# Designs tried in a protein design chat: VH-VL binders against Laminin subunit gamma-3 (Lamc3). Part 5

Target 1, 177 residues: Laminin subunit gamma-3 (Lamc3), of Mus musculus (Mouse) (q9r0b6r508to684)
Amino acid sequence: HIRSDFRHGAGGWQIRSMGVSKRPLQWSQSGLLLGLRGGEELSAPKKFLGDQRLSYGQPVILTLQVPPGGSPPPIQLRLEGAGLALSLRPSSLPSPQDTRQPRRVQLQFLLQETSEEAESPLPTFHFQRLLSNLTALSIWTSGQGPGHSGQVLLCEVQLTSAWPQRELAPPASWVET

## First folded at step 26 (VH-VL)

Design j12 (from d02 with heavy chain Y110W)
Fold by OpenDDE, look of step 26:
Structure j12 (fold): chain C 177 residues (1-177), chain A 125 residues (1-125), chain B 107 residues (1-107)
Amino acid sequence: as target 1 above (177 residues)
Amino acid sequence: EVQLVESGGGLVKPGGSLRLSCAASGFTFRNYWMSWVRQAPGKGLEWVGRIKSKTDGGTTDYAAPVQGRFTISRDDSKNTLYLQMNSLKTEDTAVYYCTTDYYNILEGYWYFDYWGQGTLVTVSS
Amino acid sequence: DVQMTQSPSSLSASVGDRVTITCRASQSISSYLSWYQQRPGKAPNLLIYKASSLESGVPSRFSGSGSGTDFTLTISTLQPEDFATYYCQQSYEYPWTFGQGTKVEIK
């Protein structure tokens, strides 16, 4: 798998703040700071990009540190490639807990066709085409999520790769039209 | 600029009721836990209660002296925090402040970062 | 509840003086201690958080120290605008509690 644990730096991740809440990327050994005031786009480095067809159907796992009693903000995973763009929502959300201390929670995003953000699901071969030439992977926050502090920490990002599956057909060579 | 403006204070008799409002601006109100803190004349500060953000459940906690008598609520569409005070006692006389509860995720620390100017509640026969 | 006790309750000082205020917790609160300043007729303002971290915009003449049960706020060189009441506050456990305050008056 491909992983960023941010123990030694931002690892090539870049942030773009939307709205009025513009800020530079803030790194600590605990992770990357994500703000909940305004939308933010956190772009993955090159090691997450390229041919990622082996990750089809596998989860992208974000590990977040949330404040005591807090929950992860609404987060989308945006994929771009082969002239296509797709947004994924977490497959599951952690349950809130009333804790005195901050806790780490995980959000999982399955790399598969989704109908939550589109009127119709992307055809499988198109999605695989996207994964075959992944040019961008980004984490998006809307700034409307929970956060009494307005902030959480991104502690780890993991892209899971698996052996080729029989049901995973290689994408056809398409000419972008 | 962050602003918290309390209103609704005044003179009330023991056993009476009063509703305070706190109008918030300059920040994403819906994302923040909010508290009420009061200060009796010439005395110190006393935490009254807290309400979490809606996404965090919107639950409330109260100090023992006001438990069962006071109710905190919020209207995120109006960026307003409320304190409903029932069965008021003379010892409830105080300036009531609304505050934001801030948790610094990097430092792992809670504190009150912004305060309103307060509104005076006087409970007297 | 955690009891917070400040010392002294009041003090008189002159501009330019070094002022020290102490706060003691009835139990260990680690570093979960904040200091607030309240000028006459005004709302409290945060000065120090996590015992020793200076809030943004607060003059460097203010400093905090301590951990566990004993904490100190120091004003290195008192200025005219520093005449106010200062409060310590613990956020270690609910209910959050304040010291009784220390009033810094002009001599």
Scores: ipSAE 0.470, ipTM 0.794, lowest interface PAE 1.1, mean pLDDT 89
Fold by ESMFold2, fold request of step 27:
Structure j12 (fold): chain C 177 residues (1-177), chain A 125 residues (1-125), chain B 107 residues (1-107)
Amino acid sequence: as target 1 above (177 residues)
Amino acid sequence: EVQLVESGGGLVKPGGSLRLSCAASGFTFRNYWMSWVRQAPGKGLEWVGRIKSKTDGGTTDYAAPVQGRFTISRDDSKNTLYLQMNSLKTEDTAVYYCTTDYYNILEGYWYFDYWGQGTLVTVSS
Amino acid sequence: DVQMTQSPSSLSASVGDRVTITCRASQSISSYLSWYQQRPGKAPNLLIYKASSLESGVPSRFSGSGSGTDFTLTISTLQPEDFATYYCQQSYEYPWTFGQGTKVEIK
């Protein structure tokens, strides 16, 4: 699995817009604050990119922390690769719970054409082609401002794979079978 | 610039009704939980009730003295918070403030962040 | 409900004086206490959150301390703009409750 947990900073994640982002990300030891402005996306570092075909049919898992009694805002996972682009919806949304403490929730984004937010999803072959040369993986939210429901910490991002990416990368790799 | 502007206060007889409005600007109103806080003449501050954002369920909660008589609502398209006050009593006489019931997730703490200037409600026969 | 009791209810002081205001909760509230300043005819504004953290833009002459049930607001050198009423507020559990206030008046 490929993972960012943000305990050592932003982990190479950056704000992306129609240009290079220069504004700093806010974070704590619990996670990275998702306070995206209009036209911005939170873009993943290189370790999430490249040939990710072993993740087809597997989830990208976002672990979020929400305020007491809160739920995450609508979130899309956006992918670009092999000249294609698409957005994914999460499998389900957690309902609000009125708790006195912040809570952690997970959102799963299945890397499969059936999870696309589009009128005409890509055929399976094209989706897998996109994953063969993934050039961007980013997070977008509609709840951009501050406030109770606009505050969400991104605690962890995990890209799930049937095998570790290392076992597929070089033609002459060390593999135990 | 953040602004909260209350309106609709006035003089009303016991048993009457009154509707307060709070117009918000300069911040993302739809993301905020909102509270009403009142201050009787010569007395301290008293929390009246809260409405959650729609995203967080849009539910309300009230202090015991006003439960069943007051109703908080919001209109996110007009950035406006409302307080409908029914069956008013003389002890409801106060300046009513709208305020944000804010949780800072980075600090892990609740506080009332933005405040309006208040509107006076007088319940007297 | 958590009851908040402030002491004193009022005090008189001169510019430059050190002022101490106390607040006691009816049960432990850990550090979930805020201090507000309310000038005459104005809405309250936040000074201190989480017992001891200064809100942005608040002068360093203000400080807060305490945990559990006993809390203190200190103004190290009073200024003319500090003559106001001060409220503590617990954010441990709903309903949010305030102390009755401490009025700081010019001597």
Scores: ipSAE 0.374, ipTM 0.683, lowest interface PAE 2.4, mean pLDDT 84
Fold by OpenDDE, last read:
Structure j12 (fold): chain C 177 residues (1-177), chain A 125 residues (1-125), chain B 107 residues (1-107)
Amino acid sequence: as target 1 above (177 residues)
Amino acid sequence: EVQLVESGGGLVKPGGSLRLSCAASGFTFRNYWMSWVRQAPGKGLEWVGRIKSKTDGGTTDYAAPVQGRFTISRDDSKNTLYLQMNSLKTEDTAVYYCTTDYYNILEGYWYFDYWGQGTLVTVSS
Amino acid sequence: DVQMTQSPSSLSASVGDRVTITCRASQSISSYLSWYQQRPGKAPNLLIYKASSLESGVPSRFSGSGSGTDFTLTISTLQPEDFATYYCQQSYEYPWTFGQGTKVEIK
């Protein structure tokens, strides 16, 4: 597994505000601040990139701290590589709960070319090519947030890596290894 | 500039109904939980109820004295918060404030962020 | 419900005085305690949040302390504009509840 737990810093993550105002990435012991108005792009550091074919069919898990009674904002995971790009939606969303204290929730993004949430699935061959040369992994917020301020804390990002459960075609010759 | 403007207050007889409105501007209304707080003449502040954002389920919670009689709703397309008051009682007489609720996730704290000027509701025979 | 009890209900003071208001919760509310100031005919204004954090723009003569069940608001040197009613409020759990208020009057 490749993991950022943000216990000791931002870990090389970079943020870009999509709105009018620009802000630096805000780190705390509880995680990275996300969910500001206008939308944001949070880019993963290099350790998440490169040949990630072993993560095919595995989940990328975002652990978020949400306000009491709150829910995570709409979040997409964007993958770029080999001249291709794909946006993934969470496979499931946590239900709102009227909790007294902040809670941590997990958003899972299955690394597959086909998804119920995907409007235009990428052909398997191209998806494999993308994973073999992953040049960007980013978390995108819509600019809408949960209750109250709409802000959440990103507490952990985990890219699950396991042995392929299905036979994968060898990388194309044009895929850099 | 954030603004909350309450309206709809007035004189009503016991058992009557009244609908208050709170027009919001200057912020992304749909993202905020909203509350009503009232204050009887010469008395203290009393939380009336809260409505969550739609993304958080849009659920409501009420203080016991108004439970079953008052209904909070919101129209995000109009940036408006509502308080429907039925079966009004004399003890419901108060200035009614709408407020935005805020949770500072970094510091882990909640409070009423912005307040309107209030609208007076008088329940009297 | 969490009951909030303020003491005193009212007090008279002069400009320059040190004023102390206390608030007690019926159960532990950790630091989920705010203090508000309300002038006649106006909406309340936040002074202190999280028991001891000063809201932006609030004069430093205001301070808050306490945790658990007992809290204190202090005005180190009372100013003319400070004559008002003060409320504590817990946000530990719904329903959010206020103290009954403390009216600070001019002596």
Scores: ipSAE 0.466, ipTM 0.799, lowest interface PAE 1.1, mean pLDDT 90
Fold by OpenDDE, fold request of step 27:
Structure j12 (fold): chain C 177 residues (1-177), chain A 125 residues (1-125), chain B 107 residues (1-107)
Amino acid sequence: as target 1 above (177 residues)
Amino acid sequence: EVQLVESGGGLVKPGGSLRLSCAASGFTFRNYWMSWVRQAPGKGLEWVGRIKSKTDGGTTDYAAPVQGRFTISRDDSKNTLYLQMNSLKTEDTAVYYCTTDYYNILEGYWYFDYWGQGTLVTVSS
Amino acid sequence: DVQMTQSPSSLSASVGDRVTITCRASQSISSYLSWYQQRPGKAPNLLIYKASSLESGVPSRFSGSGSGTDFTLTISTLQPEDFATYYCQQSYEYPWTFGQGTKVEIK
């Protein structure tokens, strides 16, 4: 598996704010802050990229901390490679719960040919070509967050893969990108 | 700039009805839980009720004194919060504030974030 | 419901004075306690959240302490603009409830 647990920093993730207000990526021991107005693009580091064909049909799992009584915001996973791009939606959404404490929920994105942006799925050959040279993996928020302020924490990202995890030097604490 | 502007207050007789509105701007209204808080003249603050965001089910909760008489609703397309008040009583006389309910996910804490300037409701014979 | 009781209900002080207000909850509310300031004819403003965290933009002369059932708001050196009514509020459980308020007036 390839994993970011954000225990020691942002781990090379970068954020682009699409709204009027721009902000640097905010890291804490609890995770990366997401869900501000205007939408955001969070780009994965290189360890998630390259030849990811062994992850075909496997899930990308996002672990989010949501506010009490809250739900995860609409999130899409965008893949780019070999001149192709597609957007994936979660295969399942957690049911709303009336909790007094924040909770962690998981969103699973199955790496398959179906795309939110297309009426028909991408041909398998082209999807395999995309995975063979994955140049970008990004998490997109619409700016429509859950209850309260709409903010959530990204606590973990994991990609199921037979490839060995690439080792990176631990980032400095309180990284802002 | 975040703005909350209450309207609809006025004089009404006991047993009457009144609908308050809260026009929101400067933030993504649909994402926020919203509350009404009231303050009787010369008295303290009293929570009236809350409505969750549509994403979180849009459910409502009310304080016991207004349960069954007051209804909170929202129109996200108009960035407006409402308080329908029926069977009004003299003790309902107060300035009514609309507020945003903010949850700081980093600190793990929620509180009233922004307040309007309030609208006065007077229930009198 | 959680009952919040402030002490005192009112106090007189002078500019430069140290002011202390207490708030007691009928049951443990952990640190889910906020302090608000309300000036005459105005809406309340948040001062302290999570019992001791200072809201952004609030002067450092304000501080909060406590946990469980007993909480304290302190103004180290009272300023002219600090004459107002202060409320504690619990967000531990619904319904959210306020203290009855403490009016800080000029001596």
Scores: ipSAE 0.464, ipTM 0.794, lowest interface PAE 1.1, mean pLDDT 90

Design j12 (from d02 with heavy chain Y110W)
Fold by ESMFold2, last read:
Structure j12 (fold): chain C 177 residues (1-177), chain A 125 residues (1-125), chain B 107 residues (1-107)
Amino acid sequence: as target 1 above (177 residues)
Amino acid sequence: EVQLVESGGGLVKPGGSLRLSCAASGFTFRNYWMSWVRQAPGKGLEWVGRIKSKTDGGTTDYAAPVQGRFTISRDDSKNTLYLQMNSLKTEDTAVYYCTTDYYNILEGYWYFDYWGQGTLVTVSS
Amino acid sequence: DVQMTQSPSSLSASVGDRVTITCRASQSISSYLSWYQQRPGKAPNLLIYKASSLESGVPSRFSGSGSGTDFTLTISTLQPEDFATYYCQQSYEYPWTFGQGTKVEIK
């Protein structure tokens, strides 16, 4: 699997936007501050890119820390590759919980057509083609706030890869008669 | 760049009603918890109540003296916080401030970051 | 409810004096305490968060200390703009509560 855990820095993650200057990305040993302004996305480093076909049907997992009594904001995972662009929604949404302490939650984004925001179906091969040459993986959220502050930490990003599948035993010839 | 502007204060008889507004700008209002804090003339600050963001459930909580009489609401499309005050009493006379309930998740603490200028509510016979 | 008690309720001081204000919580609040300054006719402004951390733009003459139930705000060299009322506020549990205030006056 491919991971960023942010214990030793921003892990190559960058704010992506149009413009002549870049806002500093805030981080701590506990995570990356996910307070994006309008027009900004948080872009993954090169290790998440390239040929990621083994991740088809597998999740991208975000581990977030939310404030006491809070919930993750709406988050989209945005992918670009092979001349295509897609936006994904999480497979499930955690419910609000009343807690006295910050809590960690995980959001999963299955890398398959069922996770797309699109209303109309697209050809199945488009997703697999995109993953054959992934050129961007980014996080968008409606959690944008003023200055350096935001209320959600991104603690870990994991791109899950299916291990090479063992070949199934060939059918016994007597079964196929 | 952050601004909170309150309005709607005035003179009201006991038992009357009044609605306060707080117009917000310079931040993503829909993502923040908001509070009302009041200050009686010559007295200290008193938290009145809070409303969570809709993503966190949109629930309200109130200080005991105002429970059942005051209602906090928000309109995220207008970036506006409201305080509906019913069954007003003379002890409700105060300057009312709207504030952001800011949680600094990097350092793990709450405080009131931004404050409006306040609007005076006077409840008098 | 967590009750916050400030001491003194008021004091008179001259420019250049060292001023100390204390705040006591009715139960442990760890370091979940903030200090606010309110000048006459104005809204409060945050000075100190997390018991001892200065908000951006706050002069270094302000400092905070304490943990648990006992907290202190210190102004090392009082300036003319520091004549105001100071409030502590706990953020350990709702309802958020304030101390009654400490008025720092000229003289």
Scores: ipSAE 0.240, ipTM 0.613, lowest interface PAE 3.5, mean pLDDT 82
Fold by ESMFold2, fold request of step 27:
Structure j12 (fold): chain C 177 residues (1-177), chain A 125 residues (1-125), chain B 107 residues (1-107)
Amino acid sequence: as target 1 above (177 residues)
Amino acid sequence: EVQLVESGGGLVKPGGSLRLSCAASGFTFRNYWMSWVRQAPGKGLEWVGRIKSKTDGGTTDYAAPVQGRFTISRDDSKNTLYLQMNSLKTEDTAVYYCTTDYYNILEGYWYFDYWGQGTLVTVSS
Amino acid sequence: DVQMTQSPSSLSASVGDRVTITCRASQSISSYLSWYQQRPGKAPNLLIYKASSLESGVPSRFSGSGSGTDFTLTISTLQPEDFATYYCQQSYEYPWTFGQGTKVEIK
């Protein structure tokens, strides 16, 4: 698995925007404050990119902390790779809970065609092609800003992969008899 | 700049009703939980009630003296908070402030950060 | 409900004085306490949250301390604009409750 837990900083995550100035991300021991302006996305560092085909059909898991009595805002996971771009929605949303303490919730984004935000006119096997050379993985959210509902911490991002089986390659061709 | 402006205060007789409004600007009102806090003349501050954002369920909670008589509502399209006050008593005479019921998730802490200037409600026969 | 008691109810002081105000909770509230300043004829404004953290833009002459049930607000060198009423407020549990206030008056 490939993981960012943000306990010691932004973990190489950056705001991606058209603008010329880089603004700092705010964080605490509990996580990274999501506070995106219009036209911005939170982009993953290099370790999440490249050949990620082992993650096909597996989730990207976001662990969020919401304020007491709060719910996570709408979140999209956005992917770019091999000249393609996709937006994904989470598999399910957690039920609202009225708590007196902040709570952690998880959102799962399955890396497969059923998670795509809209019907895509993309070629056959486009999702696996995108994952063969992933060039961007980013988080977009709405409803951001100060206020109870606009404050969400990103506590962890995990890219899940299928565990490799033992290699089942056939013996070398010198073993024929 | 953040602004909260209360209106609708005035003189009413006991048993009467008033509706207060709080017009919000300079911030994303729909993200905020909002509270009413009152202050009787020459007295201290008293929390009246709270309404959550619609995203967080839109539910309300009230202090015991006003439970069943006061109703808090919001209109996010107009950036306006309301307080409907029914069955008013002389003890309800106060300046009524609207305020943001703010949770700072980085610090893990609640406080009231933005306040209006208040509107006076006088309940007198 | 958590009841908050401030001491003193009022005090007189001169510009330049060190002023100390105390707040006592009826049960432990950990550090879930804020201090507000209310100048005459104005709405309250936040000075200190989480018992000791200064709100942005608040002068460094203000400080807070304490935890559990006993809390203190200190103004190290009183200024003319500091003549006001000060309130503590607990945010440990609803309903949020305030102390009765401490009025700081010019001597």
Scores: ipSAE 0.471, ipTM 0.718, lowest interface PAE 1.8, mean pLDDT 84
Fold by OpenDDE, last read:
Structure j12 (fold): chain C 177 residues (1-177), chain A 125 residues (1-125), chain B 107 residues (1-107)
Amino acid sequence: as target 1 above (177 residues)
Amino acid sequence: EVQLVESGGGLVKPGGSLRLSCAASGFTFRNYWMSWVRQAPGKGLEWVGRIKSKTDGGTTDYAAPVQGRFTISRDDSKNTLYLQMNSLKTEDTAVYYCTTDYYNILEGYWYFDYWGQGTLVTVSS
Amino acid sequence: DVQMTQSPSSLSASVGDRVTITCRASQSISSYLSWYQQRPGKAPNLLIYKASSLESGVPSRFSGSGSGTDFTLTISTLQPEDFATYYCQQSYEYPWTFGQGTKVEIK
């Protein structure tokens, strides 16, 4: 898996505001701030790009922190590669919950041929071609907030691979180097 | 610029009904939780109730004194918040404000963001 | 419900004075306390949020402190425009509740 957890920085992510005002990317230990006013494009760093065919049929998972009682805003995932582009919608949306505290929710985007921009799905061959040379992965907001605040935090982005990489466990404390 | 304009206030007899409106402009109304806050003449502020955005379920909460008598609703297509007040009592006499509610996700805190000018409701025999 | 007890209900002060207003919650509300200023015939304006954070555009002579159940609003040097009514408000839980208010009057 390829992951950004934003614990130690923005991790090379870049933001483009499509609203009236431009703002710089705001990072905190809790995640990247999405203002969701006027629409925003958040572009993934290079580690998410290249040959991503192993992620075919696998989910891209966005973990968002939403306000108490809030819901994730409408978000699209845009893929570009090999001269092709498509936009994906979340495969499922979390139900609204009346919580006192902010909560983290996950949006899953299945990497498949379905697209928001076209009624007809992209042929599998072309989709594979796109994934084989992924040149851009971006998170798009329409400028509609999640309710109440209009802001959320992007806490994690994970590109799932059919062959997940084993996380290196920290060496045991007894290991003498 | 954000603007909230309350209307519908007036004189009503005890037991009567009244519907207040709050016309919103200058922001994406549908995305915001909205509240009503009232203030009796010469008295303090009192939260009346809140309605969430449709995206967040559109649910409502009310203060105990108005529970069962007041209903908050919204028409996002008209950018309008409503307060239906039934079985009005003399103690409901107040200036009624509509507010936008805001949660600062970085600070982890809620507050009333914008206030209207208020509309006066007088319940009297 | 969380009851907010504000003190005093009114006070007289002169320009240049240090003014202190207190607010007590019936239970711990952590730092979920805001202070509002209301001038006659106007809607309330936010001064302090999260007990001690100064709202943008609010003069630095205003400050808030406290946590749990006891909170304080301080005006270090009272200005003519500060004669108003001040309210504390908890957002710890619904229903949100206000203090009774403190009217700061001219001495």
Scores: ipSAE 0.471, ipTM 0.800, lowest interface PAE 1.0, mean pLDDT 90
Fold by OpenDDE, last read:
Parts: C-alpha cells; sequence; structure tokens
Structure j12 (fold): chain C 177 residues (1-177), chain A 125 residues (1-125), chain B 107 residues (1-107)
C-alpha cells in the first residue's frame, strides 16, 4: 500500500483553491485542512503515481476528521493518465451522527471502471491504460460543505495494492513507464 | 460580504404567534448550521435553538423555555432561516438574533460566526 | 443545563485600568468557553474562544484564561471603546448557555 498519514508534514501534497478565497495548504499533526468555501484541488505526490495497475479493483481510502454532528463534504477523486481522465465518487458515505466530539470517517473510492463525466463506464482497457501511467491523482471538493459550515481534516490517504491480476492488460506501446 | 437580516418582529399579545425570518447572503447558506439567540431588554443573551444543515440531517434542538412552542426551519432555496413562535409569553419579549454556527476543526471548538442586527419581539397585553 | 455565573455583574473603571471579569461554570466545561463583547444596540462580537484563544482582529489587550469551571477575561489597559457588556458562553453541551453579563462602565 501507498500511504500518507500527514504525521510529519504535508508529504508533498499541494492544494489549489478555485473559489474566491485563495489559501495555501495548511498542515497540522491532525492532518491537512480542507476548506469548504469554494472548490479545492488537492494533488497527490509522486509516490501515488506511475504504474498503479496493482490497485485495480482496490479502494483509495480517505480518512477525514469531520466536525461533531457533521458529515464529509462531497469529494471526488480524479485520476489522470495516458491522456485519459476520470472522476470517481465514494462507494459509500458514512451516516450522520450527533456527537460532541469530532469523528474520523473513511471514504472509499474503488478503482474500477466508472466516471461521473460519462454516461458509460470507461472501457477496461482504457482504464488500465490510465492506471499503468497515472500522472495525476487529486482530491476535489466543490465547496458544498459537510453541513457544519466548518472545515475538515484529511488525516490519511491510502492507495491499496493487491497481487497482480491475470486479466490486466499490458500498457499501450505509447505509454511511457 | 456576509449578511444576516432578521425580520418579522413586532408587537403581539400573549398566546399569539409570530414568525421571524432571517435572510442570508454572501455565503453558502445551505452548508451552515444556524441558531437563534435572544436578548430580553436590558438582560443577557439566551440561546433559543439550532438547526443543522440538511446534509447533517436538518435536525433541531431547542432551549427548554421554548421547547414545544417554537419551531426552527429553513428554506435553503431562499437562503432563509425561520423561527415560528407560538403560544407567546411576556417573557419571550426580546431582540432575536440569527447566527451562523461554526466549528473550527483545528481548535475543536464551536462558536457563533456571524450575527444579524436582530429583530424586536414584544409580547404584551 | 450548565449554569454560567459571571462576576461582577457590573464594574466602573477608567481608561488605562486593568479590568478582570470572571466566569464560573456549574460543571466542568473543559475549555469550551467563549467571551463576547456587546455594545449598546449592537450584536455581540467574539473576543476569545476556547478559553484563551484570541479571535482575529481583536486587540491584544484582551486575554482569556482558565479551564474546567473557572475562567477569566482580562483587559490589560482599558480603552474608551471597551466600555460595553461582556458575556461568557459555554459550548460544551447543549443547550449552550451564557453568563448573565458584566457591564463595564466609565467611572
Amino acid sequence: as target 1 above (177 residues)
Amino acid sequence: EVQLVESGGGLVKPGGSLRLSCAASGFTFRNYWMSWVRQAPGKGLEWVGRIKSKTDGGTTDYAAPVQGRFTISRDDSKNTLYLQMNSLKTEDTAVYYCTTDYYNILEGYWYFDYWGQGTLVTVSS
Amino acid sequence: DVQMTQSPSSLSASVGDRVTITCRASQSISSYLSWYQQRPGKAPNLLIYKASSLESGVPSRFSGSGSGTDFTLTISTLQPEDFATYYCQQSYEYPWTFGQGTKVEIK
């Protein structure tokens, strides 16, 4: 597995604010601060990129700390590679809870053929091409907040890897490894 | 610029009803928990109740003195918070403020972020 | 409910004075205590949050201390604009409750 736990820094993650308010990435021992006023793009460091075909069918897990009684904001995971791009939604969302303390929740993004931008899933061959040469992995927020008007913390990002699958297509000849 | 503008206050007799509105602008209203806080003339501040965002269930909580008589609601399409006040009592006389609630995730702390100018409700025979 | 008791209810002071206001909770509220300033005819303004953290834009002459049940707001050098009513507020549990207020008047 490839993991960022943010215990000792931002770990090469970078943020781009798309809203009216521009801000630098803020790190704390608890995680990376994600604002909810306006959209943000959080880009993964190089260790998450390259040939990630071993992660096919496996989840990308985001661990978020949310306000008491709050829920995670709408988050998309965007993948780019081999001239292709797609956006993934969480496979499941945690239920709201009324707690006094902030809680950690996990969002799982299954790395499989799907897209928010297309009516049909990306063909397996193309998806594997993308994974074989992943050039960008980014977390996107739309500013639709978790409902508490506050911010959330990204505490951990995990890219899960599995054993090689027989059906994995080899990278296209034009894909640079 | 964030603005909260309360309206609907006025004179009402005991046992009467009144509906207050809070028009919000300059921020994404639907993402905010909202509260009502009141202040009797020459007295202190008193939390009245809170409504969560729809995403967080849209549930409400009330202070004991108004429980069962007051109802907080919201129309996110109109960026408006409401306070329906029924069975009004003289002790309900106060300036009513609407507030945005905010949780600082780094500090682990809740506070009232923005306040309106308030609207006066007078309950008198 | 958590009862918040401020002391004193009012005080008279002069510009340049050191002013101290206390707030006591009926039970431990950890550090979930805020201080607000309210001028006549205006909505309250946040001064201190989490017992001792200064809100952005608030002058450094304001400070907060305490934890558990006993809290203090201090104005090191009172300024003309500081004559107002101050409230403590706990956000430890619902219902959120305020102190009865402390009016700082000009001597």
Scores: ipSAE 0.480, ipTM 0.801, lowest interface PAE 1.0, mean pLDDT 89

